# Designs tried in a protein design chat: VH-VL binders against p14386. Part 16

Target 1, 262 residues: p14386
Amino acid sequence: ASTQAQKALETFERFLASLDLESYQQKYRPIKTVEQDLPRELNPLPDLYEHYWKALEDNPSFLGFEEFFDHWWEKRLRPLDEFIRKYFWGCSYAFVRLGLEARLYRTAVSIWTQFHFCYRWNASCELPLEAAPELDAQGIDALIHTSGSSTGIQIKKETYRSEAKSENRFLRKQRGTALIEIPYTLQTPEELEEKAKRARVNGETYRLWAKVAHHLDRLENGFVIFRESYVKSIELFLQKNAPTLSGLIRWDRVAQEALTAP
Below, E stands for the ipSAE of ESMFold2; O stands for the ipSAE of OpenDDE; V2 stands for 0.75 times the mean of E and O plus 0.25 times the DockQ between their complexes.

## First folded at step 20 (VH-VL; framework fv_masavibart)

Design z2 (at its last look DockQ between E and O 0.66; V2 from the best seeds 0.00; counts 0 for: pae E 2.9 > 2)
Fold by ESMFold2, look of step 20:
Structure z2 (fold): chain C 262 residues (1-262), chain A 121 residues (1-121), chain B 110 residues (1-110)
Amino acid sequence: as target 1 above (262 residues)
Amino acid sequence: QVQLVESGGGVVQPGRSLRLSCAASGFTFDYYGMYWVRQAPGKGLEWVAVISYDGSNKYYADSVKGRFTISRDNSKNTLYLQMNSLRTEDTAVYYCARDLYWNSEWYFDYWGQGTLVTVSS
Amino acid sequence: QSALTQPASVSGSPGQSITISCTGTSSDVGGYNYVSWYQQHPGKAPKLMIYEVSDRPEGVSNRFSGSKSGNTASLTISGLQSEDEADYYCQSYTSSSTDVFGGGTKLTVL
């Protein structure tokens, strides 16, 4: 892997480790007051890519969340006023601002997690990876390029809930391609193995999640990240199987076939 | 938007059979385990049966074991409960419910509106 | 068969905090952290309020909190409001038999 990619990964992990997750959780977790669909003008994804996906920069730096939110907010005063008038007439301005702040924090954590996979991929793997807000808008987190083909990935948390209607949008537009679910969990292997012993029907599934968890790691502050073994396992899986892959490749197949042992 | 809609309830005589259906929409059905829970009129909740996301594993409360069969058709996003040898104590509103998240087994996150089964002569 | 024990009813005034108890054994509430709480308004399906003893699912107000001590789990509702008037059920995994619900507690907001 290149020196640039390794330094980018180290710098990004340092940023993630600097987050006071406990303080953010106390502040934002109870706040779920802005649940309406955001219009395109309020979409934070372009800003998240601008400030946090810096794979081609020699010495990247990363904004703290508060500075990122202020930047996002200040760029959008008019569309924010329209949104607030439409959905929050009669609410205090501070109430709505804090609600949007909490919502964008949750989005940022999700995006930071997927970016860690991508930074680790660049540092550890040979197959090229492409990530952009335009791809994310199509429902994929990155493309991984093999000889003669490309495979999309989606990074999905164990507790992720997605609408069935939106799941195949990328696949419908690009016939003959594959989309691989890249699972992660915040539970430890030990917690999952204990649940497997006590499960009525889901014991094998909890053991698959334990296999996933063995390929994850935690920074000092508790932020869950992808180990080198994770990305190398996915790369090997793609090198072996990409010519025959099509459609959605479910998380449980990925866990069983790609994440066989750390 | 997650939605669960039960159907197939009605009035039947003791000893007869009835099949309940639960139509699911708004989520990826075959990622989640599914449950049946019942509530006799004016009484509390009673767990009935659970089925894994792919249908390969099933588990039943002792009160219905050997008489009821839970099943699912993932191609139709539908959960079923086949109820044989019905007894008057099976009279209840039957709810279908979904796991909180993928394979969370012990928690009932989304519930249907329920369908009433009355067993009487 | 054995069920989790809840008081039949509890009441409180608007703005108060109240606690609903759920007492089991070392084979369920005392032995595991697989406890959940459900709210049921008249004529409606139950709604999950608390899972894993103290966690709140998305969309549940932080006025609802859960805890346990020994064989007893507790649901605490702070800042009581009229819409909190409902039946509340606890549930736990049990190693000795099928998972069980408590008998339910009717909360009346005076």
Scores: ipSAE 0.450, ipTM 0.750, lowest interface PAE 2.9, mean pLDDT 86
Fold by OpenDDE, look of step 20:
Structure z2 (fold): chain C 262 residues (1-262), chain A 121 residues (1-121), chain B 110 residues (1-110)
Amino acid sequence: as target 1 above (262 residues)
Amino acid sequence: QVQLVESGGGVVQPGRSLRLSCAASGFTFDYYGMYWVRQAPGKGLEWVAVISYDGSNKYYADSVKGRFTISRDNSKNTLYLQMNSLRTEDTAVYYCARDLYWNSEWYFDYWGQGTLVTVSS
Amino acid sequence: QSALTQPASVSGSPGQSITISCTGTSSDVGGYNYVSWYQQHPGKAPKLMIYEVSDRPEGVSNRFSGSKSGNTASLTISGLQSEDEADYYCQSYTSSSTDVFGGGTKLTVL
């Protein structure tokens, strides 16, 4: 682990800790007015990477969400206008803006979680990690390089909702490669254990999530981040199994084989 | 888009058996718990059965326990309900429903259009 | 019958706000944080409108909102429209590990 990677992680965590999640939740949670697919020109991923993926910078700085949104809005004004005319005919500009703001916030939170995994990985692990908007476009969050192979990773939240998708684009393009699901939960181990007791058919699943949760930390503001033990466990898993991995490796296997012990 | 399509409903006499199917598409079937919910004509909704995403665990309402069996074939993206020893009170539209989250057990975000089962002498 | 009690019917005029209540018994308190609401038009399947007391699924209008006070959950529909005319069911997971639906409420738009 390089000093630079450690500094990047620390700075990013400070940024995450500075977020007023409660206020954002109150403001944006009730707003679900923009559910249409955004055109390519309005995709926030490239901008999110530009402003928040700074693994190679010595003194990284990160924009607040409001600043980021304003930047995105200004940068994408023209494409946004076309989008508004097409999908929001008759709606007020402010209404559309707020809807997009809420959507972008949810996207940002998701990507920040992803980036934290990557920052933590760079700071704590030896295997090289690659992150780029192009990989996201292929349906993976990052690529981890092992001896003679590369493994894709995708963070899977407990609240994951599957959409109609065929074969994963990454797996389709790279035959023989593996994609591993990285389980992520906002619940504490204690909460999950209580749910396990109450569960009818998923008790063991909740207990498995509880094990996962032991590898997560909660910042003071409530943001859940990955512990060093999490990424090291995954690294060990990959070092042992990567040559034999192919296709989709589901979260439960990852949890059972890599994250069973705190 | 998520789709659930029930089939197998019909008219049967009391004591007979019927098997319902629910064909799922538009999502990763084996990530979600699935449910059967029924509605008698002009009545409210009633839980019938639930099965875990991998089919390893099942749970039934007391009203159908011992008579109904919920199962799934993830390779075929299909949910089943084997109904034995049918009674007149089992007359209902039977819905298959998907769990909101892959691990919630409490909410149904997608429903089929239902299939009618009529048990009459 | 149902451990969750709903009014049999409610009515309102277009543009108004109406509220449907769902009251549980003390035995339901353990699962009352898991309240959901479903809309059902005649001859149609139910549609999830609210879950976890106040959260909306994707695609559900922001005119629908949920709240809870004590043992009573409430569904509020603002800016009432003709298409809102339907049956509404509350649902919860009881402390006895059973699922329960309310008896349903028929909403009429005048």
Scores: ipSAE 0.609, ipTM 0.832, lowest interface PAE 1.2, mean pLDDT 90
ESMFold2 (binder alone), look of step 20: mean pLDDT 89; pTM 0.895

Design z7 (at its last look DockQ between E and O 0.76; V2 from the best seeds 0.00; counts 0 for: pae E 3.2 > 2)
Fold by OpenDDE, look of step 20:
Structure z7 (fold): chain C 262 residues (1-262), chain A 121 residues (1-121), chain B 110 residues (1-110)
Amino acid sequence: as target 1 above (262 residues)
Amino acid sequence: QVQLVESGGGVVQPGRSLRLSCAASGFTFDYYGMHWVRQAPGKGLEWVAVISYDGSNKYYADSVKGRFTISRDNSKNTLYLQMNSLRTEDTAVYYCARDLYWNSEYYFDYWGQGTLVTVSS
Amino acid sequence: QSALTQPASVSGSPGQSITISCTGTSSDVGGYNYVSWYQQHPGKAPKLMIYEVSDRPEGVSNRFSGSKSGNTASLTISGLQSEDEADYYCQSYTSSSTDVFGGGTKLTVL
């Protein structure tokens, strides 16, 4: 692990820790006004990468969400106008802005979680990791390179709600490659164990999630992050299995095979 | 969009069997637990059965235990309810419902429109 | 026997706020954190409105809110609209429950 990667991780974690998640949740949780897909011009991913994926910088700084949003908003006045005219005719800019702000916050939180995984990986693992907006466009969060192969990763939240998505573009384009789901939960091991006890049919599944949760940590503000043990376990899993992996490796397999031990 | 479509309902005599189907689309079917919930005419909702995402585990309400069997074919994105030894009190609209998220078991975010089962002599 | 008790009916005028209660028995205490609420219009399937006592699914209006005090969960509908007229069911899971729905409440918008 390079000193730079460690510093980047630490700085990023400090950023995450500085977020007032409770306030944001209170503010944005009730706002669901903008739920449609955003046009390419309004896709926040490039901006999120620009401002929050700084793995190569010695002293990275990260914008607060408000500043980030303002920046995003100001750069996209024309496409926003078109978007509003198309979907929100007659609505105030303030109304739509708030809706987009809420939407972008939710997106940002997801991306920050992803980036934490990546920062942690770079700090703790030897296998090269690649992250880019273009990969996200293919439906993967990052690419991990192993000897002779590359494996895509995708963070899967316990509360994930899948809508009919077309076959993963990454798997379609990259024959012989694997995509592994990285399980992620906001629940504590204890909470999950309790749920397991109360479960009718998914007791073992909750226990499996509990195992996953042991590899996660919670910042003081409640932001859940990946422990070193998480990424090291995944790395070991890939080192052992990557040459034989193909297609989608579901979270439960990853959890069972890579994250069974704390 | 998520869609659930029940079928197989009809009029049957007591003691007979009926098999309901629920065709799922618009989501990754094998990631979600599925449920049957029924509603007698003019009455409230009654939970019937649940099946895990992989079909490995099942649980039933006491009222149907031993008579009904929940199953699923993930390759066909279809949920089933085999109803044996039907009784008049089984008369209801039967809904299939999806878990809110993975392994939720407790919350049903999507429902079909239901299929009516009438058990009468 | 786990039973959730709801009022048979409630009514309100447009713009008003109404609350529907759901009271469980002591045996429901272990599962009462899993309280959910469903809206059902006549001849339609139920719709999830609230889960985990107070969380709203995506697409559900913020006019709907949930709370819990003791053994009573409550659904509050603010800014009552005509389209809110429906039956509402609470649900709570326990380890021993076979039917965990409340009896339903008919909401009439006057």
Scores: ipSAE 0.442, ipTM 0.786, lowest interface PAE 1.6, mean pLDDT 90
Fold by ESMFold2, look of step 20:
Structure z7 (fold): chain C 262 residues (1-262), chain A 121 residues (1-121), chain B 110 residues (1-110)
Amino acid sequence: as target 1 above (262 residues)
Amino acid sequence: QVQLVESGGGVVQPGRSLRLSCAASGFTFDYYGMHWVRQAPGKGLEWVAVISYDGSNKYYADSVKGRFTISRDNSKNTLYLQMNSLRTEDTAVYYCARDLYWNSEYYFDYWGQGTLVTVSS
Amino acid sequence: QSALTQPASVSGSPGQSITISCTGTSSDVGGYNYVSWYQQHPGKAPKLMIYEVSDRPEGVSNRFSGSKSGNTASLTISGLQSEDEADYYCQSYTSSSTDVFGGGTKLTVL
């Protein structure tokens, strides 16, 4: 699509490639000390969109994670004090800070992943895409507009753990809207094919995930991103099916119909 | 939160049949593979069977193959174990267990409290 | 069905570190990273403590750690507490597409 969208994608990919993933994993993986639901005042999503979703800027720049976390923390000293007093009485700010840092890092990685899909979509596809923290609050990673309808997307990791929920709030409130599950895996096609060979019951499922993985790529630091073929396949699927789509469209249908087709 | 509740255990004579149920709640049941694992009184754990998320594939431990049938009804969020030709060696607490991830079959992150099956004459 | 070998019992004092071993073969523990550990208190269902050799699920204390070398996996509990008294089972997926559990280890806090 536009040269602006291509530049934004390239700049965002350079940012992702600059991350020292090994250091962050070693630092944060053992830290799970803050697992409570965060109150609204501590929600990092508005800040993540502000600093990392810059699709309309000519030459965007992106904060490193440490600087992002410092900004998030400093804006919220009062609600942080209330949170600490409620749940972490007797703990130092330093202890809670490190716990929140680890948690926000994991959130940031998830959000950066969904933003890469959106940047790739803008660079490669014609259907308009909308991403906003208000959509994320409804359980939608992005909204894609087709003629006369809209389709929500939600990126679903292979290792996703579901929660008990009523029907998605966005789907309940939006007639003529569908929500499609966009499958995403950190495993390579080779790893998934080996799992398929030894599977008791999931052989076909692992082979389907291997097909998904062929549409993903790795940056030099190991960050997994969406290839152009991924988003173009999803766009074609929507162009052919959106008028008849309704409700939740499960990842395996999406994979089978969009990501295994020639 | 995730909850698994087994039922249908009891005392039966060798050669008889029994059907266990496991009611699931707190998660999207038809995304996950499900297992049965058993524990004889005072003994360790033994894996029994697995069923895929959609019920299309099933796999059994050699000790029960041909006698036990795992099944699920995704419209009722329920897992079943039909146990035929029961033997005294089948005496155990039977647990239903969920896969850690919706596409994994290696690890069991949630377990029910179990239901006791006693096979004796 | 071959069992993974665990010591029948292990004991330690509060605050001490202890390690429980789980020995298999190249067809299970030695060949793959599909190893998990379960804690079971008396009369209760097992609880997943470690998966994929060394990963902890959310809500499991970092006092629990896992590792493996060759055909032997290890569960280490640091800062031993009375609540850690339980049976511990290792489990591995095998090359024949089956699960195998260890015989269990009774941990006693002295």
Scores: ipSAE 0.416, ipTM 0.738, lowest interface PAE 3.2, mean pLDDT 87
ESMFold2 (binder alone), look of step 20: mean pLDDT 92; pTM 0.934

## First folded at step 22 (VH-VL; framework fv_masavibart)

Design ko (at its last look DockQ between E and O 0.14; V2 from the best seeds 0.00; counts 0 for: repeat SSSS H102, pae E 14.6 > 2, placed apart)
Fold by OpenDDE, look of step 22:
Structure ko (fold): chain C 262 residues (1-262), chain A 121 residues (1-121), chain B 110 residues (1-110)
Amino acid sequence: as target 1 above (262 residues)
Amino acid sequence: QVQLVESGGGVVQPGRSLRLSCAASGFDFDSYGMYWVRQAPGKGLEWVAVISYDGRNKYYADSVKGRFTISRDNSKNTLYLQMNSLRTEDTAVYYCARDLYSSSSYYFDYWGQGTLVTVSS
Amino acid sequence: QSALTQPASVSGSPGQSITISCTGTSSDVGGYNYVSWYQQHPGKAPKLMIYEVSDRPEGVSNRFSGSKSGNTASLTISGLQSEDEADYYCQSYTSSSTDVFGGGTKLTVL
């Protein structure tokens, strides 16, 4: 691990720790006015990468969310106007702005979680990691390169929503490649173990998530981040299995095979 | 589609017993935990009991512990609530509900229409 | 077990946003992220609207959202509509391995 990567991780973690998540939750959680797909011109991913993915910088600095959003908004006044006229005719700009702000916050939190994984990886692992907006557009969070192959990764949050399992675009485009789900939970090991003890249908699943949770840390503000043990375990898993991996590798397999050790 | 149909409700005197049934259809009954929840007339919801998918684990509210027994027959896709030593305060609409399988906690995603139990002297 | 504390009633006009609170203890709402909300129309069975504090089941309107701070969970309904008039109940897991409901809140749409 390079000194630069370690510094980047530490700086990013400080940034994450500085976030007032409670205030943001209070402000944005109730706001779900803009949930439709955003046009390409309003896609925040390129800007998020620009401002928060700085893996190659010696002294990275990260914008607060409010500043980020302001910049994003001001840069896109024309497409925003078109978007508002098209989908929110008769609504105030303030109303739509707040909706978009909430939407982008949720996106940012997801991306920050993803970036933390990547920063942690760069700091702790030897296998090269690639992250770019173009990869996200393909439905993956990053690529990890192994000898002779590349494996896509996707952070899989503990969600029990029956999302229509559409085939991942990445897998469609890259036949023969593997996509691994990286499990992520906001629950503590203790919570999950307690649930497992009382579990009626999915006790083993809860225990599996508990194992995952042991590889996560919670910052003082509540932001959950990846431990070094997490990424190292994944790296070992990939080193062992990457040549034989194909298709979607589900989170439960990853958890069972890679994250079973404390 | 998921259906839950309660039956067995009626009017009984205090101290008597009553057995409720809940017929389940439209899903894999033996894969889901099941609940009884009751609601006194004009009052709120009260959790009564829960049973695991295999019937091995049971939990009860303190208000009914020792008097009520939750059980199930997976071969018949039926949930039961045996109510003994009934009290006037047990008067309520009794709902059977299915556990949300995919959740990390105990939530009720499907409910029956309920059956009314009236305990009166 | 004592019920979670909810306001007896709340009201709002169409198009407004309202919030219903659910206050418990560190042994239930404050101790776990296992808070759910149910909507019940008169003479009907309850319907799950929110689970795990803020997750929404399939088919539930995005106008419904949930949050939690400390020992208090909140249900927010934005863009209030006449059909939202109903009783709302919060539910939580407890340290005693049981479930507990709030006392319910009657929402009136003016």
Scores: ipSAE 0.015, ipTM 0.496, lowest interface PAE 7.9, mean pLDDT 89
Fold by ESMFold2, look of step 22:
Structure ko (fold): chain C 262 residues (1-262), chain A 121 residues (1-121), chain B 110 residues (1-110)
Amino acid sequence: as target 1 above (262 residues)
Amino acid sequence: QVQLVESGGGVVQPGRSLRLSCAASGFDFDSYGMYWVRQAPGKGLEWVAVISYDGRNKYYADSVKGRFTISRDNSKNTLYLQMNSLRTEDTAVYYCARDLYSSSSYYFDYWGQGTLVTVSS
Amino acid sequence: QSALTQPASVSGSPGQSITISCTGTSSDVGGYNYVSWYQQHPGKAPKLMIYEVSDRPEGVSNRFSGSKSGNTASLTISGLQSEDEADYYCQSYTSSSTDVFGGGTKLTVL
């Protein structure tokens, strides 16, 4: 892990700490989110990578969210006009813009969390990590290379729900590939331990989430980030297990085998 | 679309056994806790049993403990309720229900249409 | 076993606002924010209307709102419509690791 990687991590953490999360919550909480599936040309992911994934730059700088949203919007005036006319007949331009802003903010927070893992990995770990929008299109957040093999990762929030099961594209495209779920929670260990005491059937699960939470930190503004212990634990898990991993490795195996040790 | 379809209900004599099934589709079944909830004719709702997403943890209402067994087969997206030593008090519509969150929050966001079990001599 | 206390019935005219109460104890409604409300039309499955005291699932009208004060949760329906006529059940998590439902309230739209 290099001085460049440490500098990038520190700069990204300063960016995250600079976010006024409470103001964003107040601004977007009352706003009805645009719920239509976004067409390909409105996908914010390439822009999020361009502006926030700068792992190879010596002195990266990061746009505030408002400036990021303005840039995303201005690059897409024609497809935005087509989208608004197609799905939001009778709605004001300002109404739809604010709804997309709220939606993109939620996407950005998710992606910034994912990028923090990747920046921390580069700063603390020896195994190479690859992150790109093309990998996300395959259904993974990053690819970690071991000797002779590669393992995909996905950040999985505790409250994730799925409307349907689907086979992951990354797993379909590569023989003998593995995808591990990287558990993530916004709850504190104390909150999770309290839930564990009161749980009927999920007490052990809440205790496992509490172990996960001990490897996470909170910045002063409340943004939850990955500790060095988190990424080093995952690296050790991969170094021990990668030759035998195949298919989807679920969060609870990862948590139990990787995140229960100091 | 999330769907839950119960089956296996019918008329049975006291002391007999019956097995209910709930076929799930439209969501990642093995990420969710699942419930059985029943409703006697003309009466309110009563939860019966719950099973964790991986099937390792099970809990029962006192009225059925020792007689009913909840189980799941995640490879078939199916939830089961084995009901032994049935009593007339077990007569009800039995609903299959899903936990609202994949990490379990004890809310019932999707319900099947139910299957009627009648226990009568 | 104890149940949450709901009125057996309430009624209102179209366009009015009505409130259904759900009274428990400090070991359930008062002690936790794990209260939910279900609507059930005759012969149909229950439908989740409110969770975590006041949150609405996607697709539920904003005419439905929830709140609590002390040991009592409330479901408020504004702008009553004939299709709101149904049975309504509250439910809460308890400190004994069980779920408890209310006895149900029949809403009649006059």
Scores: ipSAE 0.000, ipTM 0.450, lowest interface PAE 14.6, mean pLDDT 84
ESMFold2 (binder alone), look of step 22: mean pLDDT 90; pTM 0.900

